# VH-VL binders against 2-C-methyl-D-erythritol 4-phosphate cytidylyltransferase (ispD), part 42

Target 1, 229 residues: 2-C-methyl-D-erythritol 4-phosphate cytidylyltransferase (ispD), of Wigglesworthia glossinidia brevipalpis (q8d223)
Amino acid sequence: MINHPEIIVIFPAAGIGKRMGYKYPKQYIKIKNKTILEHSISLFIDKIYVKKILIAINKKDYWFNKLSILKNKKINIVIGGKSRTESVISALKFVSKVDWVLVHDAVRPCLHKNDLNKLLKVINISPFGAILAAPIYDTVKKSYGNFISHTIKRNKLWRALTPQLFNLKILINCLKIITSKGEIITDESSALEKCGYKLNLVHGRSDNIKITYPEDLNFANFFINNIKE
Below, E stands for the ipSAE of ESMFold2; O stands for the ipSAE of OpenDDE; V2 stands for 0.75 times the mean of E and O plus 0.25 times the DockQ between their complexes.

## First folded at step 18 (VH-VL; framework fv_daclizumab)

Design j6 (from m5 with heavy chain I52L; at its last look DockQ between E and O 0.57; V2 from the best seeds 0.00; counts 0 for: pae E 4.8 > 2)
Fold by OpenDDE, look of step 18:
Structure j6 (fold): chain C 229 residues (1-229), chain A 121 residues (1-121), chain B 106 residues (1-106)
Amino acid sequence: as target 1 above (229 residues)
Amino acid sequence: QVQLVQSGAEVKKPGSSVKVSCKASGGTFSDYAMHWVRQAPGQGLEWIGYILPLFGIAEYNQKFKDKATITADESTNTAYMELSSLRSEDTAVYYCARQSYTGSEYLFDYWGQGTLVTVSS
Amino acid sequence: DIQMTQSPSTLSASVGDRVTITCSASSSIDDMHWYQQKPGKAPKLLIYAASSLESGVPARFSGSGSGTEFTLTISSLQPDDFATYYCQQHNSYPYTFGQGTKVEVK
């Protein structure tokens, strides 16, 4: 029997969110009586094709154990590292018997179901994976100091979003290679790029925001309250 | 509330084919797996196979690998099972059943009403 | 394939009786589900994960067991309980059912 695709979802959630100014990590801020992290997890947890969810948290995270989501048997906690990449690598150690992995930011609660479905369908056409991405609409400027250096051509520029879909073996190998070289990556897709793999771009909605600054909470609140699946 | 509604009873000649449909309403069709189960008259339940509609990937009981073809149409939230080269032994009630995860276990949470397929000369 | 064997195949009982149905798996499995089926109807889930009662199912139904031996118990049989019961494993493909136990009126 050919096994259907089984997917593991990884949430790197070991960051403390210094930019938010809260006494606790931003992923535990509540929107509509649920933490941002719970909102993000809820996007995946009920999917029949999701085998396991790995959440890489900080060793000093004392908030996660209070969440009701822990009762779900798909949820597994692992200790993350000092960086996003290290956290993903830590989580990958607990991944087995699957071909595909999704990496999703813990603080992206506004993912639309249709975008996720579009991304996952790439499994049928690519052995490597894909990322959700949104086009850049604003003029892009490069600066030095407080001055404009020049304008960057906007053609074919995309903002990388999450989730990102990867073949498990390829992701593991690429991360190993890139980290061994001491290279720093911003996302896991960058590792595959450096290894020479071509990932698909899947158009995603722009309201799939990553909560980074306090003002982003206003947007997240709005989107969560108004977006119906 | 989720409902699975199957197509009506079929009477077929030996050697012909039949395609049974199962339409889901009240839920997210692509988030789940759709299974098919057979029950011959006066007999027990027999698992045929399943499909993940999102991926269009189906798996089968080896017993039915050459008998059944399972497909799905996401646009209409409908799963299909086609039975080929029908024989009298294929006479049965065929059920579709949705499989979901409850937080602790995988299970069939909703069933169709069943479709009787009768094969007779 | 994992074979599921129920015992007995037929059970005659009276209202108020304690009824016990056994299901044996050919190999160790993690969980067992139990279904009730009435004539002309689809199976209805009664017990999942060996011992969890499905929502809306009367408390007179219970399940127990582990490994290869599982049991469905009706503490006090009611008129509505005369039906055929099936155990089912989904530990591995292909999914398999027991042959069924018909509970009929004595």
Scores: ipSAE 0.868, ipTM 0.928, lowest interface PAE 0.6, mean pLDDT 94
Fold by ESMFold2, look of step 18:
Structure j6 (fold): chain C 229 residues (1-229), chain A 121 residues (1-121), chain B 106 residues (1-106)
Amino acid sequence: as target 1 above (229 residues)
Amino acid sequence: QVQLVQSGAEVKKPGSSVKVSCKASGGTFSDYAMHWVRQAPGQGLEWIGYILPLFGIAEYNQKFKDKATITADESTNTAYMELSSLRSEDTAVYYCARQSYTGSEYLFDYWGQGTLVTVSS
Amino acid sequence: DIQMTQSPSTLSASVGDRVTITCSASSSIDDMHWYQQKPGKAPKLLIYAASSLESGVPARFSGSGSGTEFTLTISSLQPDDFATYYCQQHNSYPYTFGQGTKVEVK
């Protein structure tokens, strides 16, 4: 028996990634002979506090079973849905005997261990959870079609990152509520916000990028080489 | 490459206390368990307890619950074990060992060099 | 507590001998490891998960067993192998070691 918190990590990975220009899902693109998905998992897999890793894949996923990480006892697959929310809910059906879950993007391969550690320390001070986030440095414009509507004040604005840390029971209940109302969300923290829960912001590094466009591959390759501590 | 370097040998009188340090380098400190193991002269290995610095959780073999206090300092990547109310029976080499995950198993594959604590009247 | 019992406590052998050390657990375990310790040195991981050889460990070392009974074998003893060997379980706290088996020169 382990006396520290035990955590389950969920990777919603059912997307197809058309913006990358490849015919296969972008999480399976390789950097340094490992897929982006494998890089995104790697920081979590050898942590004593990680009980299981649940990866929600597309039901037509033909690539995952070729990965060597499938041999690892911590790795479990589930079939995701058409949306991120459906994929996370599908994974949550297999979560038990932990109080805390992490949700992490399958295409964020550049997470630093210091950021993960700062996020997890929130367990000691919050009953609800937290997200990694980074300040916005560029001026933010609201659009109207192809025109500028106005400038939004960027003070107190943050880019939401992952991983995101949640109390298990609260996350399950909030996702049930938002799906019953037919609401669309882009991250799991917004479900807790809509249920009235106060989540902590944890200042994370700006190089914790989400690989979205082909040019991000060069940045990810550079950042992966520079991950230390 | 993980390296664990322990503080030097100590000679102590009965009833006193000692604090042994274990400094980690070459790897992650905060999110791996650091264990303490002792070996009395000519005897086998005995597990004392561990700390996981990330959560500030220390746990002990029941035999050592009132003898040992295990702490960590993340800013210096150093774990400590303090032994109180020393008796001659506490004379031993004290090792730190990091718990690692290899081949889907948890194991002690990184050990400090050991710290001899001698308790003598 | 899970008690780990090694047999024999001491073993006299010559270079070239096949050496067998056994370890018995008081309850069924699936996290069992073997360590080698030379005088004045920290223990060194030799075999993990009962049968998997740690990197850099010579192929003459092997492990087998499951449940409550485990064996460490040295197929052809070398001068560097005179040492004390410990088994250890990680199934439950407190983690426990066998009492040790000293392999010494005949």
Scores: ipSAE 0.232, ipTM 0.697, lowest interface PAE 4.8, mean pLDDT 88
ESMFold2 (binder alone), look of step 18: mean pLDDT 89; pTM 0.911

## First folded at step 20 (VH-VL; framework fv_daclizumab)

Design f1 (at its last look DockQ between E and O 0.71; V2 from the best seeds 0.00; counts 0 for: pae E 3.7 > 2, grease 20.4 > 18.9, SAP .526 > .496)
Fold by OpenDDE, look of step 20:
Structure f1 (fold): chain C 229 residues (1-229), chain A 122 residues (1-122), chain B 106 residues (1-106)
Amino acid sequence: as target 1 above (229 residues)
Amino acid sequence: QVQLVQSGAEVKKPGSSVKVSCKASGGTFSDYAMHWVRQAPGQGLEWIGYIIPLFGIAEYNQKFKDKATITADESTNTAYMELSSLRSEDTAVYYCARQGYDWSGEYLFDYWGQGTLVTVSS
Amino acid sequence: DIQMTQSPSTLSASVGDRVTITCSASSSISDMHWYQQKPGKAPKLLIYDASSLESGVPARFSGSGSGTEFTLTISSLQPDDFATYYCQQHNSYPYTFGQGTKVEVK
């Protein structure tokens, strides 16, 4: 009887986060009463079109099993790999039969629902997918050592954000191809690019930050408390 | 806090149509399923159908597939239900209800409109 | 379709009484809720996931059960509790309600 799109959400969460200086992975740092990972999962967990959430964790992750979020029937744990790409690939082995997949950073808890909705609407206009992206406002410099090499023209440059929306079959196929070639990618959209697929670019808010450094926690706290829907 | 406000009571003649609205405020609208439930006078609750505004996809109880048409307008955060070929048996209070979720991931009706009485009489 | 059957349909009780309402599903379900409805008002979520008390609901309300048999209990009936109660399954479409149990003054 169900006739709406079904989507699986994948969280590559096998990274250690050494740059944060904590004794545990940064996705388990708490903001308010929830871990960053729980905040990120909460963005999707209540959506009727989300069929399953796959979280690819490190095999040495002894923190996840303590989270209350495990009580949610949509949550499934998989063992990630040595890289983001490997973690996503690992998760994809456990996907249900669906047409679409979202890949979202585990440490990107500040996503606005409106941006997510804009991204998902691409389902109606593209068989391939789309990514959220934000424009670059600062002058971009290319460096050599500690010196400026040259200025890169800023127009039409975007920062890739997550979530990223993909046709499941296409994503799987492209990742197989790029992996077989030994190519390294920083995000899954790059795989589709290399395979020749045109992905849509959807404008996203700049406060959809990825927590990477300790100072980002201050921003995340602010956004979650004051801006996030 | 989320509030659902429905349109006012309607009195209709048999054979006519009526369109009831449900406006959501205080929260997101597009990616939550909005459901419609009927309650005839002195009777229980009957699920009619639902819509996911984000995709514009509506599903119906088989009993109401030829009776109800559910739509949504994201720009106004409003869900609609149109009832066609009204009969006296369609006299009821109609509720919109948002499908939320609990911590375990189970769905539930967390917010309800105040109800709209539709009276069909000659 | 999953049929939900409540028992009894009507229950007469006095303030202070222990009240028990039963809901039987035609097949095993994992997502069942209880709603309270007063005359002229929309249903109000009372118990979710069979046994979880909704925020703001008095502790005298409780739910139990699994599979096909569920129970709503009011430990000590209060004047504010006279209403009609409905069980509802969110297990599968079409969603269905019990026929309701009217709790009225004895």
Scores: ipSAE 0.356, ipTM 0.761, lowest interface PAE 1.3, mean pLDDT 92
Fold by ESMFold2, look of step 20:
Structure f1 (fold): chain C 229 residues (1-229), chain A 122 residues (1-122), chain B 106 residues (1-106)
Amino acid sequence: as target 1 above (229 residues)
Amino acid sequence: QVQLVQSGAEVKKPGSSVKVSCKASGGTFSDYAMHWVRQAPGQGLEWIGYIIPLFGIAEYNQKFKDKATITADESTNTAYMELSSLRSEDTAVYYCARQGYDWSGEYLFDYWGQGTLVTVSS
Amino acid sequence: DIQMTQSPSTLSASVGDRVTITCSASSSISDMHWYQQKPGKAPKLLIYDASSLESGVPARFSGSGSGTEFTLTISSLQPDDFATYYCQQHNSYPYTFGQGTKVEVK
């Protein structure tokens, strides 16, 4: 019997990435001869404590089956839903025999190993989980149409990053509750927050970017070259 | 480039204990499994167990669970194996090996230490 | 436990000979590897996934087989190839090795 933690990683990857202007999903754009999706997965593949990797794809995804990563025994495909939340829920139906789950964006290819390790150490101190997050450095403005409404104090504000680490049973229950209430969430940690669970913030690197716009590709290419063990 | 350097040879009396070290350099220490394998004189290889330094939790071949204790020190990038209640049949070369994992999903030992001879004799 | 059995335990060969070594598993496996060990040295990975050559391994080495039967072949034995060869399974705990095949000078 294995005594160390075993973890399942979920990648919601059903999005099409209209903001990038490409006619194919942005997670399949290549940097350094690997897709953004493959870069985002790569850190998890060679870890003995990662039992399985579940990738939720669009039902009309014609690109995933061309990736050599399909031969990897840890990789499993599920069909995602119309939202990020539904995609994660679809993947969770195939998760068992672990206490912990990671959810990671398919378009964050610049994760550092040290950040992942810091996040995973939370297993020793929290029954609930944690997220990677980075402080906000720029002044934050609230808008009113195309005008400034006011400045929001940033001194307790953080950018939510991924991976996000969750107790499996708690995540499943919170997502069921949020779905039954018809609430819309942008990340999985907010489901636990709305259910009253206290999640840890783990200070992550600011270069763990989510590729959203075409200019992010140049930043991601630079940051991937600078990943240090 | 990953490099594994083990402590020197030991000569021990029956009933005593020994602690073998394996220091890693190059690459990350904490997130990869470090395995121990032994080879008695003129015999083949036998897997003892491993540790994941990140979690500090070791797994053992049941044959060795009462013989070996595997630990790790993240601050020095060093794994240890202590052998207790030594007998003459514990005379062997003891190797550390880092667990690799190829992209296709197969586990393998891609880096090995030089080995530590432990001799148990009166 | 999955037992790995090699044949032969020792073979004598000359430079230029074709050498084959057989490894049998007690149950079906897919996660098996071959190691080469020279006297006084640690084992070195030679072939992974039954048939894939490790980087820097000469093309005269090849692996084949599936299920319970695997072979390692050296197409033309060279002086550097006199060593002991081990098969290993990583399919399940405990990880197990074959007993070894010593390839020695005729």
Scores: ipSAE 0.411, ipTM 0.775, lowest interface PAE 3.7, mean pLDDT 88
ESMFold2 (binder alone), look of step 20: mean pLDDT 88; pTM 0.901

Design f2 (from f1 with light chain Y93H; at its last look DockQ between E and O 0.48; V2 from the best seeds 0.00; counts 0 for: pae E 3.1 > 2)
Fold by ESMFold2, look of step 20:
Structure f2 (fold): chain C 229 residues (1-229), chain A 122 residues (1-122), chain B 106 residues (1-106)
Amino acid sequence: as target 1 above (229 residues)
Amino acid sequence: QVQLVQSGAEVKKPGSSVKVSCKASGGTFSDYAMHWVRQAPGQGLEWIGYIIPLFGIAEYNQKFKDKATITADESTNTAYMELSSLRSEDTAVYYCARQGYDWSGEYLFDYWGQGTLVTVSS
Amino acid sequence: DIQMTQSPSTLSASVGDRVTITCSASSSISDMHWYQQKPGKAPKLLIYDASSLESGVPARFSGSGSGTEFTLTISSLQPDDFATYYCQQHNSHPYTFGQGTKVEVK
């Protein structure tokens, strides 16, 4: 019997990534001879406490099967849905016999081990979970159409990052509630918030970027070089 | 490149205890399991258990759960194994070892310390 | 507990010989490794996951097998290869080693 936490990591990776303008999904763009997806997974693959890695892919994904990462016994594929939420729910159907899950963006290839370790320490202090987050440095504006509505006070505001750590049963219940109400969310932590749970903020590095636009590829290339073990 | 350096040899009386250290350098410490393995003179290898320093939780071979206590200190990158109620049969070389992989093209899953001889005699 | 049984226990061979060591598991496993140990030194990993060669290990070493039967092969024995070899399963607790195979000079 294992006494330490065992964790399942979920990667929602069913998106097409229209903002990048590429002929194929952005998670398969290569940086330093590995796909963005492979870089995003790499930090989790060699951890004894990671029981499984579930990757939710598009039903018409023709690229994943060519990746050598498939040979790793921890890697498991599920068919994702039309939205991030549907993809995470699809993966959760295959999660059992663990108390904790991580959800990590398929296009965040620059995560540092120390940030992941800080996040996982929350297991010892919270029954609910936590997210990595970084401070906002730029002035934040609320819009009305194409106009500035007003400036939002940025102190105490954070950029939500991934991975996000959740108690499995709570996450499943909150996603069930949110979907039954037809609510739309952009990250899984929002589901727990809407259900009244308090999640910890864990201060993460600003270079844990989500690749969204073509120029992010240059930043990711630079940041990947500087990742410590 | 990971290196594991263990504390020096110990000579102990039956009934006493000993604490062996294993200091890691290179790579991260907290997120990799540190294993302990023993080898009695002229004998094969026996797995004792491991710790994940990040969680501070150890797993044991059932044979050793009442004999060994495995701990870690993240601030010094050092794992420890304490053996209690020593008997002459506990005379062995005790090794630390770790396992991990990376996806940059190299598997770095097995590094061993140099071993610590623990001799139990009266 | 999964028992790992090696054959032979001792093997006499000459430089240039092809050496084969077998390891049998008491139940089916999917996670096993091979180690080399020289006197007075820590074991060194040779083969992981039954068939994958560790970095820096000479190509004359190879591993094969699945289920309950595994082999380590040295295609052309070199002077540096006289040592004791251990198989290990990492499939379930307790992780267990074979009893060892000593490869000696004929």
Scores: ipSAE 0.464, ipTM 0.795, lowest interface PAE 3.1, mean pLDDT 88
Fold by OpenDDE, look of step 20:
Structure f2 (fold): chain C 229 residues (1-229), chain A 122 residues (1-122), chain B 106 residues (1-106)
Amino acid sequence: as target 1 above (229 residues)
Amino acid sequence: QVQLVQSGAEVKKPGSSVKVSCKASGGTFSDYAMHWVRQAPGQGLEWIGYIIPLFGIAEYNQKFKDKATITADESTNTAYMELSSLRSEDTAVYYCARQGYDWSGEYLFDYWGQGTLVTVSS
Amino acid sequence: DIQMTQSPSTLSASVGDRVTITCSASSSISDMHWYQQKPGKAPKLLIYDASSLESGVPARFSGSGSGTEFTLTISSLQPDDFATYYCQQHNSHPYTFGQGTKVEVK
């Protein structure tokens, strides 16, 4: 008998990452002999409460099959969609019966375990879920063209990070609703938000970076080598 | 390097209780399952139960469900096992062991405490 | 419960000998490991996933098997290898160990 929470982790990894300038998706760039994707998966794969890891890849992804991580019995590959949301939805079709799901960026390898633990503890206080988020320290400007329109008040503004924790049923239902309405979201938490659910914000470290541009690789290398536990 | 350090040997009277501690250092604690294993003198190893400190949920071998209570304190990275209604048959070395992970996706006991001898005698 | 049965319970051997220990499971398992324990010490992981050598363990140790039958082999027994060896299944609760095989000096 199992008496602990069971969680499925979803990695939307169907993006090409054109901004990196590589001939292959950025999640397959190596840091310390492991791909970024492997680093990200490694954050979760050894956790007893992680029942399954679903990786939504592009149908033209010919790189994943070369990874040693495929030997891990928790790893399951699904075909993603044309967007992040579609990829998550695709993955959700293959979920086992669990109460909770984590959605994490495939190219966010610098997550600290302490932040993950803080996020997961929300299970005890919320039936809906939570996201990791970081405060904005820089002055925020709204632009028109190449010009400053005005300054946005910075207080109470947060950058959404991953992983994001959701009740599985609620996530599925909300995504169905927003999809049927033709709405576009940037992250899965926005779906729950639009459905009227209150998600918790959990403070996360700023070094939980999402690798988007080539210069981010330098940071990721540094954090993985010197900061990450 | 992860290290598990257990509390010292205990000598107890029958009917009493004992609480053994296992402190982890050199790694994370909360999200790893900590297990307890018993070894009676000259005997083999018996799995008692485990706890996931992050959730505070413990599970037990049916054999020890009324004997052992496993708890954890995240603030001190310490797991505990309390044995109640001690009998001579409870005399054994008790080990804490962390549940680790191998690349194939299997769990194993990768780190062990040094063991705590609990002697129950009149 | 899954019962693990080792054979033999005691094995007398000399330095340089090839030693083979068998572990039988009462049902098919996928997660099986071998531990070495010396007197007064905690068990030490030796082989994981039936055949994978733990880091730092000498190459003279090897494991094989699947399903219900598993084997630990020491190709050439060394003085440091005299100990008790345990197989252990991590397939299902309750986790269980074999009764142990004591490898002693002949």
Scores: ipSAE 0.394, ipTM 0.778, lowest interface PAE 1.2, mean pLDDT 92
ESMFold2 (binder alone), look of step 20: mean pLDDT 89; pTM 0.907

